# Designs tried in a protein design chat: VHH binders against Bile salt hydrolase/transferase (cbh). Part 33

Target 1, 323 residues: Bile salt hydrolase/transferase (cbh), of Lactiplantibacillus plantarum (q06115)
Amino acid sequence: CTAITYQSYNNYFGRNFDYEISYNEMVTITPRKYPLVFRKVENLDHHYAIIGITADVESYPLYYDAMNEKGLCIAGLNFAGYADYKKYDADKVNITPFELIPWLLGQFSSVREVKKNIQKLNLVNINFSEQLPLSPLHWLVADKQESIVIESVKEGLKIYDNPVGVLTNNPNFDYQLFNLNNYRALSNSTPQNSFSEKVDLDSYSRGMGGLGLPGDLSSMSRFVRAAFTKLNSLSMQTESGSVSQFFHILGSVEQQKGLCEVTDGKYEYTIYSSCCDMDKGVYYYRTYDNSQINSVSLNHEHLDTTELISYPLRSEAQYYAVN
Short names: E, the ipSAE of ESMFold2; O, the ipSAE of OpenDDE; V2, 0.75 times the mean of E and O plus 0.25 times the DockQ between their complexes.

## First folded at step 18 (VHH)

Design u4 (from s1 with E99Q; framework vhh_8k46_1; at its last look DockQ between E and O 0.79; V2 from the best seeds 0.00; counts 0 for: pae E 7.2 > 2)
Fold by ESMFold2, look of step 18:
Structure u4 (fold): chain B 323 residues (1-323), chain A 119 residues (1-119)
Amino acid sequence: as target 1 above (323 residues)
Amino acid sequence: AVQLQASGGGFVQPGGSLRLSCAASGFTFDDYSMGWFRQAPGKEREFVSYISSSGSYRKYADSVKGRFTISRDNSKNTVYLQMNSLRAEDTATYYCARQGYESDSFDYWGQGTQVTVSS
């Protein structure tokens, strides 16, 4: 999985959701008066409205990624072998991982508020159900100004400022940032000959500034490639130009069927890509088999209501007939 | 300019009730968490209560839990502190404050309102 932030015409947040099986994902709106029930902390009977993609489970909004009506966004990304959830601790705020997204997005409007209120956060080992055990995750949380990374590891809860606005999977975020130093010499320009004054080396192709940029699908490589692509991106200063560029950034690290085997005969691929406009409250997405960009607007619904609103993802191939 | 105007203080008997208000101006109120603090003569200013921008997350000092209730009305740019079962040790000047950019800071403070609990 890859999640990014991008500032252009507006402020954007989104992700590639990479997995081996589609579970009929839905765009779900949780309106302001839907009762959010929590296992170890006080329930919320009034909260910010939330939009994002959920698992196909009707009893609780199990978001993979989401945005609230104030433009605060969060995505959960796989962190297998690194995530370490803890036992209940009476001196802390005990939230099970499947509750983190609604707990944060229901109550807070910014990363600033989140940082204030998660200093005593404890991510506890409480499964949603026997059939739906916890996934090992870490999270990117972003608003219009900044982003942070939340990781629960063996050593405890780690909260990092994220100066590049990118998150992938393993390893720990500090390692990902350090690894970017290895690419310090790369650029979007034709490099000058810095090899040696004794050999007159020549340019033979455009794009030579990117020689050494990793191209494989490992999470470290996707982090580097997404960061390089995002930080050098240009876009037309319109909604359509910005959203188009956003999906191109995510496209640079998309996964195709057949390229990443997870078990015999099963392959990880990018099931959907998402792009939230934090300013307009619009959730854009496209799916593996349908490249058309679809949108769901938070502001097109009556938000002072009590029932979840869900829209199945448009995953069937869709063609525009020119003739 | 950011301003926070606290009001509603006064004299009250032990066991009585009082409601403080804090009117906010000069910023987008519903984007910010708000807090109440108090300071008795000869003591340090102490935390009383906190409310998130949505109003749904609320925190209280142990000394006031169950007796005080913080609330807000974002349409009126106002934070409230309902104080019930007042005690002599609640006597203090009460200040409202806006949460600052850092997680443990408040960057703007009201002038305060005096609460005196006496028999």
Scores: ipSAE 0.095, ipTM 0.631, lowest interface PAE 7.2, mean pLDDT 92
Fold by OpenDDE, look of step 18:
Structure u4 (fold): chain B 323 residues (1-323), chain A 119 residues (1-119)
Amino acid sequence: as target 1 above (323 residues)
Amino acid sequence: AVQLQASGGGFVQPGGSLRLSCAASGFTFDDYSMGWFRQAPGKEREFVSYISSSGSYRKYADSVKGRFTISRDNSKNTVYLQMNSLRAEDTATYYCARQGYESDSFDYWGQGTQVTVSS
């Protein structure tokens, strides 16, 4: 999985969801008066409205990524082998990993506000159910101004400032960020010959500044590629252009069926890609087979209600026959 | 300019109730967490209650848990403190404050409103 922020016409947040199995994901709106139940902390009977992708498993909104009506966004990404959830601690705020998204988005309006309130956060090792164990995750949290990464590891809770606005999977974010130093020579321009003064080497092609950009589907490579692509992408002057650009950025790190075998005959692929407009409260998405951009707006629904609003993903290819 | 105006203080007997209000202006109210503090004579200012921007996340000092309720109406730019089962120990000047973004501290304070609990 890959999550990014992008500042253009508006402020955007989104992610690729890469996995080998689909759980019939839906766009789900959690209205303000939907009762959010938590295992160890107080329930939220009134909260910010939330929109995002959920697994179609329970009536509980199990979000993969989401945005609240204030533009605060969060995405959970697999962090296998690194995530370490803890035992209950009476002196801390105990939130289960599957609760983190609605807990943060329901209550807070900004990353700044989040930072102030997660110092005593304890990601407690409590499964959703016997049938649905916790996934090892870490999270990208972002608003219009900044982003942070939340990791619960063996050493404890880690909260990182994210200066690049990118998160993938393993390893730890600090290592991923450091790894970017290895690629500091990359450029969106034609590089000068710095190989040696003793040999004249020709610039024989456009795009040579990107030579060395890793193209594989590993988390480390996707992080570099997403960061480079995002940070060098032009800002667009329209919403449609910006959303399009956003999906192209994510496209640079999407996973094609057949390239990443997880088990015999099962391959990890980009099931969906999402883009949240933090300013307008619109959730955009496309699926592996449906390249058409779909949108769901918070503002087009009644948000002072008690019932979840869900929309199945339009996953079938959409063709426009010109003739 | 940021302004916070607290009101609702007064004299009450033990076991009584008061509702404090703090009207905010000069900033985007629903982007900020708010809090209530109090200071008794000869004592340091102490934390009473905290509320997140949405109004959903709330914290209370142990001394007021179960008796005080913090709330807010973002449409009115107002934060409230419902105080029930008041005790003599609750006698203090109560202050409304905005939690700033630069630190864990509160950056703006309103004028205090006096609460006196006495038989």
Scores: ipSAE 0.632, ipTM 0.845, lowest interface PAE 0.9, mean pLDDT 95
ESMFold2 (binder alone), look of step 18: mean pLDDT 83; pTM 0.826

Design u5 (from s1 with R98A F106Y; framework vhh_8k46_1; at its last look DockQ between E and O 0.60; V2 from the best seeds 0.00; counts 0 for: pae E 7.7 > 2)
Fold by ESMFold2, look of step 18:
Structure u5 (fold): chain B 323 residues (1-323), chain A 119 residues (1-119)
Amino acid sequence: as target 1 above (323 residues)
Amino acid sequence: AVQLQASGGGFVQPGGSLRLSCAASGFTFDDYSMGWFRQAPGKEREFVSYISSSGSYRKYADSVKGRFTISRDNSKNTVYLQMNSLRAEDTATYYCAAEGYESDSYDYWGQGTQVTVSS
């Protein structure tokens, strides 16, 4: 998985969701008065409205990624082998991983507010159900100004400031940031000959500043490629131009069927890509088989209500006939 | 101009109740978390209670847990502190404060309202 922030016309947040099986994902709006129930902390009977993509579980909004009505966003990304959830700790705020998204987005309006209120967070190892065990995850949390990474590892909870606005999978975020140093010589420009004065080397192509930028699907490589692509991106200063560029950034690290085997005969691919406009409250997405950008607007619904509102993803191919 | 106007203080006997209000103006109240603090004469200002911008998340100092309840009404730009089972040690000037998006500290402070608990 890959999640990014991007500042252009507005402020944007989104992700590629990379997995081996697609299961009836929905865009779900949790309105302000839907009761959010928690295992070890007080329930929320009134909260910020939330929009994002959920698993098909009607009893609880199990968000993969989401945004609240204040423009605070969060995405959960696979962290297999590195995530380490803990036992209950009476001296801490005990949140099970499937509750983290609604707990943060229901209550807080900014990353600064989140940071002030998660210093005693404990991610407890409590499954949603016997049939739905916890996934090993880490999280990108972002608002219009900044983002952080939340990782629960063997050593405890780690909270990192994210100066690049990118998250992928393994390894630990701090190592991903350090790895960017290996690419400091790359650029979006034609390089000068810095090899040696003893040989006159010429540029033979546009794009040679990017020689060495990794193209494989490993999570470290996707982190580097997404960071380079995002940080050098330009877009027309309109909503449509910004959203278009956002999906191109994510497209640079999309996974295609057949290229990343997860078990014998099963392959990971980008099931959907999302782009939230944090300022307008619009959730854009596209799916593997339908490249049309679709949108759901948080503010097109009556939010002072009690029932979840869900829209199935548009996953069948759609062709615009020009004759 | 930013203004936080605290009210509702007064004299009360031990075991009594008071309800403090803090009316806010001059900023986008819905974007701010709010706090109550108190300061007794000759002592340092101390934390009493906190409420998130949504009103859903609340914190309390150990000394007031179970006795005080913070709430807010974003439609009226007002934060409240319901103070029950008051004790002599609760005597102080009570200040409301607003903590903004761009700060790790409270940006705006009210002038306070006096609470005196005495038989």
Scores: ipSAE 0.029, ipTM 0.592, lowest interface PAE 7.7, mean pLDDT 91
Fold by OpenDDE, look of step 18:
Structure u5 (fold): chain B 323 residues (1-323), chain A 119 residues (1-119)
Amino acid sequence: as target 1 above (323 residues)
Amino acid sequence: AVQLQASGGGFVQPGGSLRLSCAASGFTFDDYSMGWFRQAPGKEREFVSYISSSGSYRKYADSVKGRFTISRDNSKNTVYLQMNSLRAEDTATYYCAAEGYESDSYDYWGQGTQVTVSS
């Protein structure tokens, strides 16, 4: 999985969801009066409205990524082998990993608020159910101004400022960020010959500044590629252009069926890609087979209600026959 | 100009109640967490209560937990502090703050309102 922020016409947040199994994901709106139930902390009977992708497994909004009506966004990404959830601690705020998204988005409007209120956060090791165990995750949290990464590891809770606005999977964010130093020579321009003064080397092609950009599907490579692509991408002057550009950025790190075998005959692929407009409250998405951009607007629904509003993903290819 | 105007303070007997209000202007109120603090004579300013921008997340000092209730009305740009079962120890000047949470930095501070609990 890859999550990014992008500033253009508006402020955007989104992610690729890469996995081998689909749970019939849906765009789900959690209205303001939907009762959010938590295991160890107080329930929320009134909260910000939330929009995002959920698993279709329960009547509980199990979000993969989401945005609230204030533009605060969060995405959970697999962090296998590194995530360490803890036992209950009476002196801390105990939130289960599957609760983190609705807990944060329901209550807070900015990363600043999040930072203030997660100092005593404890990701407690409580499964959703016997049938649905916790996934090892870490999270990208972002608003229009900044982003942070939340990791619960063996050493404890880690909260990182994210200067690049990118998150993938393993290893820890600190290592991912450090690894970017190895690629400091990359450029969106034609590089000068710095190989040696003893040999004249030609610029024989456009795009040579990107030589060395890793192209594989590993988490570290995707992190570098997404960061480079995002940070060098032009800001567009229209909403449609910006959303298009956003999906192209994510496209640079999407996973094609057949390239990443998890088990015999099972391959990880980009099931969907999402883009949240933090300013307008619109959730955009594409699926692997449906390249048409779909949109669901938070503001087009009645938000002062008690029932979840869900939309199945349009996953079938859409063709426009010109003739 | 940013303004936080607190009101509702006064004299009350032990066991009595007061409701403080803080009216905000000059900034986007619903983007800010709000808090109440108090300072007694000869003492340091102390945290009393915190409320998130949504109003859904609230925190209280242990000394006021169960007796005080913080709330906000974003449509009125106002934060409230309902104080019940007041004690002599609650006597202080109460301050409203934007983006206030315990030891965190605060963007804006209001003028204080005096609360005196005495028999």
Scores: ipSAE 0.814, ipTM 0.910, lowest interface PAE 0.6, mean pLDDT 95
ESMFold2 (binder alone), look of step 18: mean pLDDT 82; pTM 0.815

Design u6 (from s2 with Y101R; framework vhh_7d4b_2; at its last look DockQ between E and O 0.83; V2 from the best seeds 0.00; counts 0 for: pae E 4.7 > 2)
Fold by ESMFold2, look of step 18:
Structure u6 (fold): chain B 323 residues (1-323), chain A 119 residues (1-119)
Amino acid sequence: as target 1 above (323 residues)
Amino acid sequence: QVQLVESGGGVVQPGRSLRLSCAASGFTFDDYSMGWYRQAPGKQRELVAYISSSGSYRKYADSVKGRFTISRDNSKNTMYLQMNSLKPEDTAVYYCAREGRESDSFDYWGQGTQVTVSS
């Protein structure tokens, strides 16, 4: 999985969701008066409205990624072998991982508020159900100004400022940032000969500033490639141009079926890609088999209501016949 | 210009109640968490209660838990502090404050309203 922020015409946040099985994902709006129930903390009977992609579970909005009506965004990304959830601690705020997204997005408007209120966060090891055990995750949380990474590991809860606006999977975020140093010589320009003055070396192609940029689908490689692509991106200063570029950034680290085996005969691939406009409250997405960009807007719904609103993803291929 | 104006202070007997209000203007109120602070004579200003931008997350000083309730009405740009079962120790000037840009900071304060609990 890969999540990014991008500041262009507006402020954007989104992700590739990479997994081996689709679970009938849908875009779900949790309106302001939907009762949000929590296992170890006070329930919320009124809260910010939330939009994002959920698994198909009618009883609770199990978001993979989401945005609230204030433009605060969060995505959960696989962190297998690294996530370590803890037991209940009466001196802390005990939130099970499947509750983190609604707990944060229901109550807070910014990363600033989140940082102030998660210093005593404890991610408790309580499954949603026997059939839906906890996934090992870490999270990117972003607003229009900044982003942070939340990781619960063996040593405890780690909260990192994210100056790059990118998150992928393993390993721990601080190692991902350190690894970027290995690429400091890369650029979007034609490089000068820095090899040796004893030999004249010349360029033979545009794009040689990117020689060494990793091309494989490992999480560390996707982090580097997404960061390089995002930080050098240009877009027309319009909504359409910005959203288009956002999906190109995610496309640079998209996973194709057959390239990443997870078990015998099963392959990880990019099931969907998403792009939230934090300023307009619009959730854009595309799916593996249907590259059309689709949108769901918070302001097209009546939000002072009590029932989840869901839209199945458009996943079937669409072709336009020109003759 | 950010303005925070407290009201509702006064003199009351122990065991009685008061409700403080803080009228906010000059900024987008519902983007910010807010706090009530108090300062007794000769003491440092202390946090009494905190409320998130949504109004859903609230924290209280141990000395007021169960007696005070913070709330807000974002449609009226107003924050409240309902103070029940008042004690002489609650005597102080009460200030409303807006959360600042930095974590754990408050950048704008009202001029305060006096609360006096005495017989």
Scores: ipSAE 0.331, ipTM 0.738, lowest interface PAE 4.7, mean pLDDT 92
Fold by OpenDDE, look of step 18:
Structure u6 (fold): chain B 323 residues (1-323), chain A 119 residues (1-119)
Amino acid sequence: as target 1 above (323 residues)
Amino acid sequence: QVQLVESGGGVVQPGRSLRLSCAASGFTFDDYSMGWYRQAPGKQRELVAYISSSGSYRKYADSVKGRFTISRDNSKNTMYLQMNSLKPEDTAVYYCAREGRESDSFDYWGQGTQVTVSS
């Protein structure tokens, strides 16, 4: 999985969801008066409205990524082998990983608020159910101004400032960020010959500044590729242009069926890509087979209600016959 | 111009209740977390209660837990502090405060309202 922020006409947040199995994901709106139940902390009977992708497995909104009505966004990404959830601690705020998204988005409007209030956060090792164990995750949290990464690892809770606005999977964010130093010579322009003064080397193609950009589907490579792409991408002057650009950025790290075998003939692929407009409260998405951009707006629904509102993903290819 | 105006203070006997209000203006109220502070004579100003921008997350000083309730109505740009079971130790000037979005500190304060608990 890959999550990014992007500043253009508006402020955007989104992610590729890469996995080998689909759980019939839906766009789900959690209205302000939907009772959010938590295992160890107080329930929220009134909160910000939330929109995002949820697994269609329970009535509880199990979000993969989401945005609240104030533009605060969060995405959970697989963090296998690194995530370490803890035992209950009476001196801390105990939130189970599947609760983190609604807990944060329901209460806070900015990354600043999140930072202030998660110092004593304990990601407690409590499964949703016997049938639905916890996934090892870490999270990208972003608003219009900044982003952070939350990781619960063996050493404890880590909260990183994210200056690049990118998160993938393994390894830990700090290492991923450091790894960018290895690619500091990359450029969106044609570089001069700096190989040696003893040999004249020609510029024979456009795009040579990107030579060395890793192209494989590993988390480390996707992090570099996404960061380079988004940080060098032009800001667009329209909403449609910006949303389009956002999906192209995510497209640079998309996973195609057949390239990443997980087990027994199962392959990891980009099931959906999302883009949240933090300013307008609109959730955009595409699926692997449906390249048409779909949108769901928070503002087009009644948000002072108690019932979840869900929309199945339009996953079938959409063709426009010109003639 | 950012303004915070407290009201609702007064003199009460122990065990009684007061409800403080803070009227906010000059900024987008629901973008900011807020808090109540108090300062007793000869003591330092202390945080009494904290409330997130949505009003859903609340935090209290140990000395007031179970007795005080902080709340807000974003549609009215107003924050409240319901104070029950008041004690003489609660006597202080109570201040409404805004937590800055770009800092870890509260950046604006009201003029304060006096709360006196005495028999």
Scores: ipSAE 0.864, ipTM 0.933, lowest interface PAE 0.5, mean pLDDT 95
ESMFold2 (binder alone), look of step 18: mean pLDDT 89; pTM 0.893

## First folded at step 19 (VHH)

Design v1 (from s2 with Y101E S103T; framework vhh_7d4b_2; at its last look DockQ between E and O 0.93; V2 from the best seeds 0.00; counts 0 for: pae E 3.1 > 2)
Fold by OpenDDE, look of step 19:
Structure v1 (fold): chain B 323 residues (1-323), chain A 119 residues (1-119)
Amino acid sequence: as target 1 above (323 residues)
Amino acid sequence: QVQLVESGGGVVQPGRSLRLSCAASGFTFDDYSMGWYRQAPGKQRELVAYISSSGSYRKYADSVKGRFTISRDNSKNTMYLQMNSLKPEDTAVYYCAREGEETDSFDYWGQGTQVTVSS
């Protein structure tokens, strides 16, 4: 999985969801008066409205990624072998990993507010159910101004400032960030010959400044590629131009079927890509087979209600026949 | 400019209740966490209650837990402090405050309202 922020016409947040199995994901809106139930902390009977992708497995909004009506966004990304959830601690705020998204987005409007209130956060190791165990995750949290990464590891809770606005999977974020130093020589322009003064080397192709940009599907490579692509991206200062560019950025690190075998005969692929407009409260998405960009807006629903609003993903290819 | 104006203070007997209000202006109210502070004579100013921008997250000083309730109406740009079962120890000037950029810091304060609990 890859999550990014992007600033253009508006402020955007989104992610690729890469996995080998689909759980019939839906766009789900959690209205302000939907009762959010938590295992160890107080329930929320009134909260910010939330929109995002949920698994279609329970009535509880199990979000993969989401945005609240204030533009605060969060995405959970696989962090296998690194995530370490803890035992209950009476002196801390105990939130299970599947609760983190609705807990944060229901209560807070900004990363600043999140930072101030998660110092005693304890990601407690409590499954949703016997049938639905916890996934090892870390999280990208972002608003219009900044982003952070939350990791619960063996050493404890880690909160990182994210200067690049990118998160993938393993390893830890600090290592991912450091790894960018290895690619500091990459450029969106044609480099000069610095190999040796003794030999004249030709710039025989466009795009030679990107030589060395890793192209494989590993988490480390996708991090670098997404960061480089994002940070050098240019887009029209329009909604359509910005959203289009956002999906192109995510497209640079999309996983194609057949390239990443997880188990025998099972391949990881980008099931969906999302883009949240933090300013407008619109959730955009496309799926592996449907390249048409779909949108769901928070503001087009009555948000002072008690019932979840869900939309199945339009996953079938959409063709426009010109003739 | 940012303004916070407290009201609702007064003199009450122990066991009685008061409700404080804080009217906010000059900023987007629901973008900020807010809080109530109090300062008793000869004592340091202390946080009484904290409330997130949505109003859903709240925390209290141990000394007021179970007795005080912080709330807000974002549509009215107003924060409230319901104070029940008041004690003489609750006597103080109560201040409305906006949470700032720094951790555990508030950047704007009201002028305060006096609460006196005495028999």
Scores: ipSAE 0.837, ipTM 0.919, lowest interface PAE 0.5, mean pLDDT 95
Fold by ESMFold2, look of step 19:
Structure v1 (fold): chain B 323 residues (1-323), chain A 119 residues (1-119)
Amino acid sequence: as target 1 above (323 residues)
Amino acid sequence: QVQLVESGGGVVQPGRSLRLSCAASGFTFDDYSMGWYRQAPGKQRELVAYISSSGSYRKYADSVKGRFTISRDNSKNTMYLQMNSLKPEDTAVYYCAREGEETDSFDYWGQGTQVTVSS
């Protein structure tokens, strides 16, 4: 998985969701008065409205990624072999991993508020159900100003400031950030000969500043490629131009069927890509088989209500005939 | 100009109740978490209660749990502190405060309102 932030006309947040099987994913709005029940902390009977993509579970909004009505965003990304959830600790704030998104987005308006309130967070190892065990995750949390990474590892809870606005999977975020230094010589321009004055090496192509930019689908390589692409991106200062560029950034690290084997005969691929406009409250997405960008607007619903609102993802191919 | 104005303080007998109000202006109130602090004579200022921007996450000092309730009405730009079962040790100047940029900091404070609990 890859998640990014992008500041252009407005402020944007989104992700590629890479997995081996597509289920009945839904865009779900959790309205302000939907009762959010928590296993170890006080329930929320009133909270910010939330929009994002969920698993198809009627009893609880199990978000993969989401945004609240204040523009605070969060995405959970696979962290297999590195995530380490803990036992209950009475001296800490005990939140299950599947509750983290609604717990944060229901209560807080900014990364500033999140940082003040997660210093004693404990991600507790309690499954949603016998049928739905915990997924190993780490999280990117972002608002219009900044982003952070939340990782629960063997050594405890780690909270990192994220100056690049990118997260992928393994390994730990601090290693990902350090690894970026290996690419400091890359550029979007034609490089000068810095090899040696003893050999006159020429440029033969535009794009040579990117020689060495990794093209494989490993999580470390996707981090580097997404960071380079995002940080050098240009877009027209319009909603349409910004959303278009956002999906191009995610496209640079999307995964195609057949290229990343998970088990014998099963492959990881980008099931959907999302782009939240933090300022307008609009959730854009597209799916693997349907290149059309679709949108769901938080403000087109009555938010002072009690029932989840869900829209199935549009996943069948859509063609526009020009003649 | 950020302005926080407390009201509702006074002199009250032990066991009685008071309700403090904090009227806020000069900023987008519903974007910020807020707190009530108090300072008794000769003591350091201490956090009494905290409330998130949404109003749904609340924290209390151990000394007031079960007796005090913090709330807010974002439509009126007002925060409240309901103080029940008041004790002499609750005597202090009570301040409302707005969250600051740094973790565990508040950047704006009201002038305070005196609460005195004595027989």
Scores: ipSAE 0.482, ipTM 0.809, lowest interface PAE 3.1, mean pLDDT 92
ESMFold2 (binder alone), look of step 19: mean pLDDT 89; pTM 0.896

